VH-VL binders against Cytochrome c oxidase assembly factor 8 (COA8). Designs and how they scored, part 84

Target 1, 167 residues: Cytochrome c oxidase assembly factor 8 (COA8), of Homo sapiens (Human) (q96il0)
Amino acid sequence: APERGAERRDTAPSGVSRFCPPRKSCHDWIGPPDKYSNLRPVHFYIPENESPLEQKLRKLRQETQEWNQQFWANQNLTFSKEKEEFIHSRLKTKGLGLRTESGQKATLNAEEMADFYKEFLSKNFQKHMYYNRDWYKRNFAITFFMGKVALERIWNKLKQKQKKRSN
Key: E = the ipSAE of ESMFold2; O = the ipSAE of OpenDDE; V2 = 0.75 times the mean of E and O plus 0.25 times the DockQ between their complexes.

## First folded at step 12 (VH-VL)

Design mc3 (from m7 with heavy chain H109W, light chain R96D; framework fv_ebronucimab; at its last look DockQ between E and O 0.45; V2 from the best seeds 0.00; counts 0 for: pae E 3.2 > 2)
Fold by OpenDDE, look of step 12:
Structure mc3 (fold): chain C 167 residues (1-167), chain A 124 residues (1-124), chain B 111 residues (1-111)
Amino acid sequence: as target 1 above (167 residues)
Amino acid sequence: EVQLVESGGGLVQPGRSLRLSCAASGFTFSSYAMNWVRQAPGKGLEWVSGISGSGGRTSYADSVQGRFTISRDNGKNSLYLQMNSLRAEDTALYFCAKESPFDYLWGTWAFDIWGQGTMVTVSS
Amino acid sequence: QSELTQPRSVSGSPGQSVTISCTGSSSNIGSGYDVHWYQQHPGKAPKLLISGNSNRPSGVPDRFSGSKSGNTASLTISGLQAEDEADYYCQSYDSDLSGYVFGTGTDVTVL
């Protein structure tokens, strides 16, 4: 039985955004688009008196962001690789070189590329379905925890107002 | 089967460095935060360090801050602990521990999978 | 290092119920952080018993239950069996340490 070569899944390097927000910032910061995922990372502010519920929300948001970054970095890498292979294969079949007479990278027409996109989407359909399912689950959880945090903050404000009225 | 296997432990002198490794299998390694927990002989559990799934966030116990560095290679399904300036009090069995999936209802993170540990002995 | 306080040892006869307490502070259990429980047999790795104060993972017997009130969490073992002889650790998060914290551990013996 031929040893199915373990397809080295070229995992995109986890591009830790080198963007460092100012140390004195009390706000979330949005970094530049990541070079692999093309997603803009958010640097979440950590308050000095972060509640356990706020921490849970922050961690969930961070994990969801990391999950998204990794997914799209890998998808973009796969897409770029397969696209290049497709173009090269088609050009070779046509007896065309990889470069035009003007030295530009040879490209395929929109109709030929439509076949690539259709095939790519078909091949990755299940993966995208799982992604979408998990994306909705994560965002629902985030929204739920945002609601809990909002209620906690309201309750804390009410307690503070009652204490001020009693003094 | 989900498995964690630690390696790299041994006998070292104080002030020396050691690098521990943990090989993960049976799960999507990059999707989970990973931790190091140690246990001195005849003592309790002590959390040492943690790293997020992407490796973008790290945390350390005060006892190892500035001396230890946690890292991961998601392409190799591997977790690492670089230990510098080792002390006698760092003598322990070092466990690799995986965080549980996020509970969407309760938002809890426990260590659901543990390795068997690798022994680090720091002695003159 | 701020550790969660556990009794050093707890003992019971087969079929009895035993309870292990885990007392924290305002920076961990008292702040509302969840408590997890682990069982460790001699020479073995810890095993998760209870997650999120009271949640039991699959494969953990129903005789193990967790609760939390104020600054104290509790693990109850009902119908104590010989195989329950082990060390038990609580675990939480501490805001002052910005990290996870374990309890001092409890040795459970079956008489």
Scores: ipSAE 0.453, ipTM 0.780, lowest interface PAE 1.2, mean pLDDT 89
Fold by ESMFold2, look of step 12:
Formats: structure tokens, C-alpha cells, sequence
Structure mc3 (fold): chain C 167 residues (1-167), chain A 124 residues (1-124), chain B 111 residues (1-111)
């Protein structure tokens, strides 16, 4: 690991708006929530002496994050689109407009909206079943490889101690 | 049936551009990383570029870095390779390939499904 | 140009065992990165034979086996058959290139 955790950022003259773009970090860091998935992405650090096992773990974590972000972004968009379509359809059936007399979006009461939530869950049951299966598979694999990386690092430290004692 | 079909190859002059496409079917395209691999006539395989399942991470061979751009449209189940500033040494049959899923026990990302390729010829 | 070295050709009689070597460097196989093997018949796309050094995907005959030791991976074809006549490529990851690398390819001839 480096002696200090992060690179020092460049600074701008005082008369200009400060802009300090992130430089390469020596650690993983968490970014702002994605506007579609509402999940915070992890930005992964790549060490200079990354072992093949460490690279496998990082790739697996990166792919799992992308997969998770993509699933929830798609589900959130589908949910929002189908919710609006359901409301629009039910308002038309009742002979009502999309706006109230005050100009606000017309909506349905909680009992009426419960029908939408039940229909959406039922329609998407199989997708969420496969998502849960894959989520457990991926997280178990990540935990397994984290253990393998930890053992590799312990073994490397023991080799370094043996080398020092032989000097 | 799982299938990858490349298109967009052809004859082009040096310095010009081409865009290759790869249409995927029979699997959940967005779940897998994709790669382009090329093979010059009578020569071996050369990895060109790769892209993650979501499209958020890309990688390139040194020989194409800065000239080629890999992309994907998961809504259309399509992989693309934009090839700019083409050179004679880019002449090859270009394959798209799917990375295998992560095998929990073995942890591998081999290229398990390949297309038949599209030919790119760069000459004047 | 590939950085993984394979013999240019290997030959054997039907029923014989042949072995194809794949030698890398400390930035790829020597660092411990996995090796994958592909078979390519003339005019056809490559086909995955061995993944993760020794794992045989479903549908690949059991006469194909792989191993890795040090900087070298090996593909062994036991009980060579006429349809095994093809080109064979190894593949690994290279940390210096930040990408995948293929072997130079081996032409297997069945006598």
C-alpha cells in the first residue's frame, strides 16, 4: 500500500472557479447515486502489482456492479412507464382527464394503486426470481474470491518474513 | 439458437473509416462482455477490443488504441466496432465473440461463442 | 503478432497422443493468469476447447485435456482422430498489455 492514500490535487488560481478533477485514487471510492438505478457505483482502484487473483476479483466485482446497476435502472424505468400507463388507462375508463382542475397530475387513490403494484409484481415475478438467483451466485463468488485473495496476501507476507530472517 | 452475425466489412482505402456490427440472438446479450478478435489472411488470431456487459468499461489492443472504438446497444442486441484511420495491417477477418459466464468453481471468462466473421480489406 | 509461443506444427498417427505447448512470459502465464484453448478448422470460426487451464466445456470430447505449469500451458489430444486436424490457439491475459493475447497457433496434422 502507498504511504499516503491519495494523490494531491492540482489547485487553480483564486480568481477562477475551483475545479479539482479526481486524480487516480489509491483506494476504491463510492460515487454519487446513478439517476436511473439509484445505486451508488464503486470506483475500483487498480494496484500496480495486482495479482491475477486480485484482477479476477476486481473484474467480478466490476461486472456484478454493472449487472446490478443495469437491472435496477431497467426495472425503475419500466416501473415508471407502466405506472403512468396504468394511471392514464384507469383515468380514461373513469372519464377523467390527466390533470385535476388545479393543473396537478391526476392520480389514483391507494386502493386503486394497489392493483397496479400487484399486477407489476406478478408480471415481473420470473425476472426477479432469476435476479435473486444470480445475485446470490455472484455475491457468494465474490466472498469466495475475497477469501482466496486474503490467503494469498497472508502467504506473501510469510514469504517476506522468511526472506528477512535469511538475511 | 445462440448466434452472432457480423456485418459491415468491405474494401476501404487507408486512412478511411468503417463501422462493423455484430447482431446477437438466443441469449441475454446485456449479461455478457463482448470482444472483437481479428485474423489476417493466413495468420493467427489477434484480440482487438473488449466491452463489459453494460458497455461501461472498454479495452483495446495497443495496435488499435485511439483509432478504434467499441460500443454496444443492449436494446438492439448489437455490438459495434468503429474503425478510424484504417491501415493496411488492419486487413483481416473480424470476429465478434461472447465471453463465457463466470464459472464459480473455475472463475473463467473464455470466449465461448463466436460469429463467422466479416472481412475488412484496407488497400489502395 | 502474438506474445504466446506455440510450435508451428505437430503431427501424429490416428490413436496417438499429441501435446501442444504454449509458452508465455512473466506478464501473462508466468504471473498465473488462466490459459484457454481454441480449435479452428479451415474457413471456420474458432471453437472453445479448454477454459481455465483444464476445464472442458460441455460437448468437447474427453480426449482433449489441458494443464499449466510455470510459464507453460499444454493441450493434449489423446487418441488423435482425423477430425482433430485443425489449428489450435492458446489465449491468456497480459498485464503489461492490459488485454488478451493469443498464441502463435499450431497446425495439427493427422497422418
Amino acid sequence: as target 1 above (167 residues)
Amino acid sequence: EVQLVESGGGLVQPGRSLRLSCAASGFTFSSYAMNWVRQAPGKGLEWVSGISGSGGRTSYADSVQGRFTISRDNGKNSLYLQMNSLRAEDTALYFCAKESPFDYLWGTWAFDIWGQGTMVTVSS
Amino acid sequence: QSELTQPRSVSGSPGQSVTISCTGSSSNIGSGYDVHWYQQHPGKAPKLLISGNSNRPSGVPDRFSGSKSGNTASLTISGLQAEDEADYYCQSYDSDLSGYVFGTGTDVTVL
Scores: ipSAE 0.389, ipTM 0.727, lowest interface PAE 3.2, mean pLDDT 84
ESMFold2 (binder alone), look of step 12: mean pLDDT 91; pTM 0.941

Design nd2 (from nc3 with heavy chain D57E; framework fv_ebronucimab; at its last look DockQ between E and O 0.54; V2 from the best seeds 0.63)
Fold by OpenDDE, look of step 12:
Structure nd2 (fold): chain C 167 residues (1-167), chain A 122 residues (1-122), chain B 111 residues (1-111)
Amino acid sequence: as target 1 above (167 residues)
Amino acid sequence: EVQLVESGGGLVQPGRSLRLSCAASGFTFEDYAMNWVRQAPGKGLEWVSGISWNSGEISYADSVQGRFTISRDNGKNSLYLQMNSLRAEDTALYFCAKDSRFFLGQGHFDVWGQGTMVTVSS
Amino acid sequence: QSELTQPRSVSGSPGQSVTISCTGSSSNIGAGYDVHWYQQHPGKAPKLLISGNSERPSGVPDRFSGSKSGNTASLTISGLQAEDEADYYCQSYDYSLSGWVFGTGTDVTVL
C-alpha cells in the first residue's frame, strides 16, 4: 500500500515571499500580500556599509515581520478551518447538502454567519490582546532604534562636513 | 565559543533568599532573550522565567511569580535570578538558556549552561 | 502548571524506529507556535535537537525528524542507536501563560 505522504497541510509554510527585488535596488521593497497571512512582506535593503546600529534595527524589523507573518498565517488558517466546520455543521443540522441544486457551495445567511464571527472573536479575544501588547512592545523598540540610527546618520554627516572644511 | 556559566547556587533554608548569576560569552548578549529553566532531581524541565533583549518583556512561571525576579546587565553580559521566599519545591538544578531571538516566544533555546544546584532544606 | 503531554518512556531495538508524541493545547501548539525538541543525557545539560517543528541544527543526525499536526508534535528517531538513549523534551510557547512550556519528558531506552 503506497504510504500516503502525510499531507504537510497544517504548517503554514514560513512563506518567505518568493518576491525578489531587483539586485540593484537601494530601497526597501514591498511584496504582494502573502497568500497565508495576507500581509505584504517588506524586503529590507542592506547597505554596503551598514553600521552595527543599522544592522540591529534591520534584524529587529525582520524578526518582527516574521512574527507578524506567522501569527496572521496561523490565525487565518484557524479562521478558515473553523468557518468551514461551522458552515458544514449548520447545513447538516438544516438537512441541507454542501452543494446547491446548481452545484454551487451552499452558504449560510448573514445572520447565521454573524453568530460564527461573534463566537470566533470571543474565543480568540485573549490571543488578540496578547498579540496587541507584544506588537506595541516590538514597535516601540523599533521606533527607538530608528531614532538612534537617524541621530547616527546626522552625526556622520556633520563629521564629514567638518573634515571637508578643514581640507 | 558560545558559553553560559551559572553560579550562585547552594544550600539554603526555607524562607531565605538566593541570587543566581549567568555569565555569557562568545555572542552579542544584548541581541537575545534569556531564560532560566530548572530541573528538580529526577524530574523534567520546568521553565522559570524569561527576559527579552532590552528587558522590555519579562515573564515568570506561576510557581515563582511574586517570589523570583529576573534581570540582566547587558554591559556585563550577565543574567540574574533573585530568588526570595524559597521553598523546598524550589530545589533544583537551575540552567541559564539563551534564546535564538530578541523577544520571547519566537525562538528556541540554542545554548544551555551546565546549571547551578539550589537546595532548599531545613 | 500547563505541561505538554509526552509518553513516559519509549523503547526500541537498535536499528528500529521510535516515535515520541507531544500533545499541547489551543493556547500553545494548537495556536500555531513552533515545537522544539531537546535531548538530555544523564548528568548533562539539555541539547537542542529540533527547532521550528522540523529543522535540524548542525551536528544533529538525519535519523532525527520532527513533525507537527494540530495540537500534536512528533519526534521520530530512525535507526535507533545506543547513544540515543536519553531523555527527550518537547517545548512550545503558550500565549495564555506568556511563557515557555516543556513536555513531561520521555525516557528513550535502547534494548
Scores: ipSAE 0.750, ipTM 0.891, lowest interface PAE 0.7, mean pLDDT 92
Fold by ESMFold2, look of step 12:
Structure nd2 (fold): chain C 167 residues (1-167), chain A 122 residues (1-122), chain B 111 residues (1-111)
Amino acid sequence: as target 1 above (167 residues)
Amino acid sequence: EVQLVESGGGLVQPGRSLRLSCAASGFTFEDYAMNWVRQAPGKGLEWVSGISWNSGEISYADSVQGRFTISRDNGKNSLYLQMNSLRAEDTALYFCAKDSRFFLGQGHFDVWGQGTMVTVSS
Amino acid sequence: QSELTQPRSVSGSPGQSVTISCTGSSSNIGAGYDVHWYQQHPGKAPKLLISGNSERPSGVPDRFSGSKSGNTASLTISGLQAEDEADYYCQSYDYSLSGWVFGTGTDVTVL
């Protein structure tokens, strides 16, 4: 998946625009996939003049990211553990060892592994249903607050324009 | 100083109602989920109900669902528990507990009140 | 209402170590939810002792430690002191109940 880091400006120096803000310090940063969850964490920018609404939005997003990372890290570990148990059980039933003669891990073919994937999804269906419900509840709240912050920023910009014009 | 103060407990007959209140101070109340936990005399802790920072998530223990209603007023820094159709089994010390998180399910209870006693008997 | 299973009581002499187990199910601890521990002295409100399986809040002595593996969490009190005599409760979230669940409680006695 493509990196969605700081907004990049492709602006050369010119007579019409001389402003080149520190782009990296002004934006959230998306890092590489986490080793355990496989999700890309967002490293949140904390502006010098963060408003109370902006701070609350950032904290809501941080908490939801932590929740999401923890859920998938735990699911990935459970998946890996149960996958190996399934493989070992099926190899044992076939009278085969856990390693080939070359020392490589013995495996099952894709059709045999399909039984594992089906069983795993079935066993975890309820947990994932509750996760999806909670994911939507959290993201609805976050989206609502993104709108409030956007309006706050627009209002402040308009007041600053009006103040500048009266000088 | 972070503090939670419960009130509204008392002696009531079975089938009656009580409303518990919890007044919060010393922290930004609207940024945290809140919970009610009860403890019957000589018994362990039992979670009763929880409510997220914006009241968007509300959950109840099976033992109280349909009879109790949790609510909050972020403008008054207050948490409430409306307890209807009270039974003798609801007799307990009721604690107000601050969650460490906005939403239910991943935090812990970092601040507790001293509790308010509810006694349900004839 | 589901409960996390703890031993009813544990005892030890001053300076010894005791360990309290907390066993849950696949819908709570086994689903990867954190375990938190609370200490309660008689007549007092519970107090947070360990959060996030192993994190010690400020003011909690370093002789308290926690861990989690599979469906089981453990609280260890190393170097038991008289003031540690209290009830101890574990706690986790349960997705099937959409709510919190406490352990049955463990009475720690210092001999």
Scores: ipSAE 0.575, ipTM 0.812, lowest interface PAE 1.8, mean pLDDT 86
ESMFold2 (binder alone), look of step 12: mean pLDDT 94; pTM 0.961

Design nd3 (from nc3 with light chain G32A S96Y; framework fv_ebronucimab; at its last look DockQ between E and O 0.59; V2 from the best seeds 0.64)
Fold by ESMFold2, look of step 12:
Structure nd3 (fold): chain C 167 residues (1-167), chain A 122 residues (1-122), chain B 111 residues (1-111)
Amino acid sequence: as target 1 above (167 residues)
Amino acid sequence: EVQLVESGGGLVQPGRSLRLSCAASGFTFEDYAMNWVRQAPGKGLEWVSGISWNSGDISYADSVQGRFTISRDNGKNSLYLQMNSLRAEDTALYFCAKDSRFFLGQGHFDVWGQGTMVTVSS
Amino acid sequence: QSELTQPRSVSGSPGQSVTISCTGSSSNIGAAYDVHWYQQHPGKAPKLLISGNSERPSGVPDRFSGSKSGNTASLTISGLQAEDEADYYCQSYDYYLSGWVFGTGTDVTVL
């Protein structure tokens, strides 16, 4: 069923534009990577005759996408922020400046940075464990409802084939 | 009209049990997480427990863990709180709150009931 | 049990601005969970005032604004009016507790 199209774009190089297809043939669209989460958002198609079950599935998927985008956007920003803080703290402890003599940003060697990566993983292990638990709970619900929608669509096609129209 | 109506409060002695109910109307109850929040007389808000839309995710405040049980019946548009081993410090006005989301931890409480009073004394 | 820390009270004259702080920890506000704000008049249920750190629901006046940085969120009431006299609570999620935490509450008095 045709519906008003959303303005979405595939990830495309500069100078290339991809248009949203006609509403009649629309599918969910995958957009470009979000700058903060680095995840590609799905732009969900809303069919003209969306059933209550289809609407619930769409809402579950939308909420889960938003949750996932927010988690990874936050983790990426936290990682970057804590990495810089760690580098600055270690440079100060060594009595070194934040920039080299050439003006480049001072860094730590790989062995020194390994301490940061180890600390970050350990510190965030429990948070990621809770994230994975919640991801499974959400994904199970979504998968279950995908099955219910598929069965509903089969039922509707069978009912439509049984229906007669007199002229 | 979106509405939450709590019931089941009352005066009880320490160590006894009560069961609170919250009747929901005006929205698709089964699409939202639900929460209980309490407020002792003259005190602030304290989150008590929450339950996801499908009961698959349940959590409790440490102060009630092991004594209180949250549940819901989506067929009756109802939320429940079974409160066992009641203590004087459980004395509070208990609110039912609608979450804005299916699952816990991401939403906010956009609709509140007026509360039901639980008094634990003597 | 866990609480976000708020000042006990703040006050201001009509037309002035007041700011309410809300300080949490690395497992809630500091873990980038959103902060929500609720207004409660005496004898009434709480009402959502700000969601998602800074979003006003429809019907909430523009004089209410929110922000968040680090472990601290702020609610600002600009152009204070008599009807703003109420208790205000912040709220965040805590992943360690797997539950919601409210602030201690702030009594706003209009002089």
Scores: ipSAE 0.573, ipTM 0.803, lowest interface PAE 1.8, mean pLDDT 85
Fold by OpenDDE, look of step 12:
Structure nd3 (fold): chain C 167 residues (1-167), chain A 122 residues (1-122), chain B 111 residues (1-111)
Amino acid sequence: as target 1 above (167 residues)
Amino acid sequence: EVQLVESGGGLVQPGRSLRLSCAASGFTFEDYAMNWVRQAPGKGLEWVSGISWNSGDISYADSVQGRFTISRDNGKNSLYLQMNSLRAEDTALYFCAKDSRFFLGQGHFDVWGQGTMVTVSS
Amino acid sequence: QSELTQPRSVSGSPGQSVTISCTGSSSNIGAAYDVHWYQQHPGKAPKLLISGNSERPSGVPDRFSGSKSGNTASLTISGLQAEDEADYYCQSYDYYLSGWVFGTGTDVTVL
């Protein structure tokens, strides 16, 4: 009985980059591009005395990053799958094999592929509009909290200077 | 303990208005999106409306669009649903549901209230 | 309103395995949004059973498992117990609706 190859469930890997920044780092680290999303993940630094505002900012950034990673990972997988299906369908219609005489993967020309790209973009237009809308909403919130955290840090520095002058 | 408590349900005539409230406790209310879900007697769950943590994103089901208004007061840890132009088909148990995320569409509903009954009848 | 399609009822004997399907569209499950599952006993509020297609919250038995493929998600209950008799709902997000969608619900009966 032929062992039916376990179809590797392409579970969209929870794209936790295996990149671990050095433990002594006091900065955010940028990892290599994720293999699915092609986005570079940011490892956010957590200060020992993280304020509630800093924590909220970090959580907003983390959630937004995860959202972006998931969106583009899925979009890229969908794109790759549909592209491959399109190529196979067109080659079959032409009576061409999936491989050339030289053993290379048969490809379509740029003009033929332009039809695919146009169709793909048209089909996904609304999805991209919603993505862009949500992207702006999220980034506006993050920017707003970045401003709040900056003001908090300024205020804390001023208080520390006043305390040092009074002693 | 994380808890949601709905209130404001009751018997109303068609065309009237009702305001539901949900009181949240045991978590940082302003860090999560909130939702209303309803269940008609002997029927399934129907999402009604959702609001993001900062009220910057609001959405409604088509069945209630233009009639219902979701709002929140983060200072009072409270979620509201203003229901106008009520119809017989709005008769349901209304649940308050906490999202696991700041924004709509990325999380799941990890905490539910016990619901408040709304009956629309002549 | 676009609902996710579930079987109306599923039944099994104690110790058996049952599977509930949840079929969506290209605008929700097919758009790679996560599927969540809820259990609801009669007269009770829904309880989160599975999050993120396959993740079990604390306190959910390991006999519950979730999976997703294409436009379809599945909940499997292995080793069915009397306490598993309840309504089960899948949930996903729909980008066209800009809102959450629930499944039609499945009544699970233990024979």
Scores: ipSAE 0.738, ipTM 0.889, lowest interface PAE 0.7, mean pLDDT 91
ESMFold2 (binder alone), look of step 12: mean pLDDT 93; pTM 0.957

Design ob1 (from oa1 with heavy chain P108S; framework fv_pabinafusp; at its last look DockQ between E and O 0.47; V2 from the best seeds 0.60)
Fold by ESMFold2, look of step 12:
Structure ob1 (fold): chain C 167 residues (1-167), chain A 124 residues (1-124), chain B 112 residues (1-112)
Amino acid sequence: as target 1 above (167 residues)
Amino acid sequence: EVQLVQSGAEVKKPGESLKISCKGSGYRFTEYWLGWVRQMPGKGLEWMGDIYPDDSDTTYSEKFKVQVTISADKSISTAYLQWSSLKASDTAMYYCARQGWHYDESGSFGFDYWGQGTLVTVSS
Amino acid sequence: DIVMTQTPLSLSVTPGQPASISCRSSQSLLHSDEKTYLHWYLQKPGQSPQLLIYKVSNRFSGVPDRFSGSGSGTDFTLKISRVEAEDVGVYYCSQSEHFPYTFGQGTKVEIK
């Protein structure tokens, strides 16, 4: 078949970076940072001869990436929203406007903002603790299956060489 | 999509060296034996040997063992067939071919995917 | 070396009619795993070979079901139930049980 021009396809839905891996890739690819989570997505290669164990590992990695990206996208949004709400609330309590005399957005000093950071961390302590626990749990499972896939590939290599040696 | 792409046609003189290539894509290159098959003009197919790219384990047909060298560079998914001193009798089409297998079937499939061939012409 | 002998060496077939190609090995192709390592390839004019049938009777992906293989031990047969224009070319049997791997001499199939 003649080579047809390959153009990048598929504009992603709102909130997802457009990325186009190299044509006919046989490898996982790391894309640019996601707009919302700031995490680099992995685009997973699906080999032609993918075993059930390899598929399980790939799906675990995909699910973990989605979970992680969603967590940080939500945390980044919550942080930004609550920071602005804190600033507006403190300015209102002081009887100050949302803008200075020059028209610039009014801000709080570093001491005042420290209260926000302390309150945000305290409020989210348990959420981050569970995130860390789940992150390690997921990474343990992924590492375990990576080991199983490595052993499966060694076994397949030995089978291919034993059959050939027996010929 | 499994694909084997070979280097282009070669015109050489007797005594010259030559190295032709076969680049695999669309599959895990290191997990399959890759063979070389000769077809002399108007003739049938002859297995020359093969290589397992993961560790460069190589098997040669006795007929070709001293005539050619089979090698691979797994970092670029490429195998090679090489002559140190070409003869006019080396004029032929040369194919690379993958020895197929599947995780849920025992044994190999023979050569399931083939390159497009490299025509080597050796004449004065 | 294992000699693979094909019969006939040339075959002229009316479109839509069946074709049968015989392949005989000089030694059994049965392996200790109870599989028989006999394969069939088609080389269309000006093209590289393509796999049709592997391990006697298994049709490779994308191969029409009008192609079938059978046989055991040393005697094998490729059958085409209805030959079409796209089936013209040279058919090879091959063995991968014994080193060196060997091919039959080929059977040229053409449309009359």
Scores: ipSAE 0.530, ipTM 0.794, lowest interface PAE 1.7, mean pLDDT 86
Fold by OpenDDE, look of step 12:
Structure ob1 (fold): chain C 167 residues (1-167), chain A 124 residues (1-124), chain B 112 residues (1-112)
Amino acid sequence: as target 1 above (167 residues)
Amino acid sequence: EVQLVQSGAEVKKPGESLKISCKGSGYRFTEYWLGWVRQMPGKGLEWMGDIYPDDSDTTYSEKFKVQVTISADKSISTAYLQWSSLKASDTAMYYCARQGWHYDESGSFGFDYWGQGTLVTVSS
Amino acid sequence: DIVMTQTPLSLSVTPGQPASISCRSSQSLLHSDEKTYLHWYLQKPGQSPQLLIYKVSNRFSGVPDRFSGSGSGTDFTLKISRVEAEDVGVYYCSQSEHFPYTFGQGTKVEIK
């Protein structure tokens, strides 16, 4: 019995953009779009005097970014694969080759491609709904911690200022 | 590394205006009070005032309140000390200094980092 | 204004010998948070001041262990266990408890 070759699920390589900001930067940096997700990664600054609350916020932002990068990298890969399969199947049904007489890759018309997009969106509707839900949850959490950090900064300033008023 | 870099030495005449600068780097410029300290030739240190760069909150010593203006541009991490009309008595070394603090400690550490100083000479 | 009084104003020390500088404040520097906001600075010849000790007894980063601070309320002391040639300069006590911030007159430390 021939061993069915385990289809290597081409997992999109977790290509964390190797963009390294300058070492002396005291700000967050935005990298170029990732080749798989097409999302621009943010490199978060780590201050020397980082509070536990600030650290928690930074980690939450990093985790959310990684989650988002992975989702879109996989989604784009799936989309590209299914698009290619759709094109091939339709060309075959039409009795057309995969290449034109000029040697170019054969393409479908806009109407046929519209059918693909509709089908793809329908098929992935639930996946997108879950993504959107989780995206909102994560962003709400981030916003909440941003608020806390903002309050902490105000409080730290006030502690320093109160010493000036005690005369 | 935390650094404060001040503008170069100035030679001025009485009655002239002057604005000197202090640029912070290597830290969150907006979250630390930045003070100005005067040192007259052969004399001790005198605190003039300070600024919180995030909202430009300023405090002055009564001695200097009407003599100088302290300001900051947080976009370029720079603080300023300005005179509208210099006097011969303004001849001194001027230092910018960061008021140090830590999130897990109460209060200030004093001035933990200092600029190299700006010598201002006012002569007729 | 809080007056900070240093004694002595000048000190000549043989290398390897200990040195002691006193600083007295005109008012208590003890804050309601139970911390005392007295600091020590060194200004070496031709240089900017540098922080040595903060809040009476805490050495700032990079400050050698031969430097120590002590005191409470209004009376404070900076000690150098073994004076080195690099310790030459003017030492200032300073307070940040009361507005405005004030400095002592300075103590000039020289090597014999």
Scores: ipSAE 0.759, ipTM 0.898, lowest interface PAE 0.6, mean pLDDT 91
ESMFold2 (binder alone), look of step 12: mean pLDDT 91; pTM 0.941

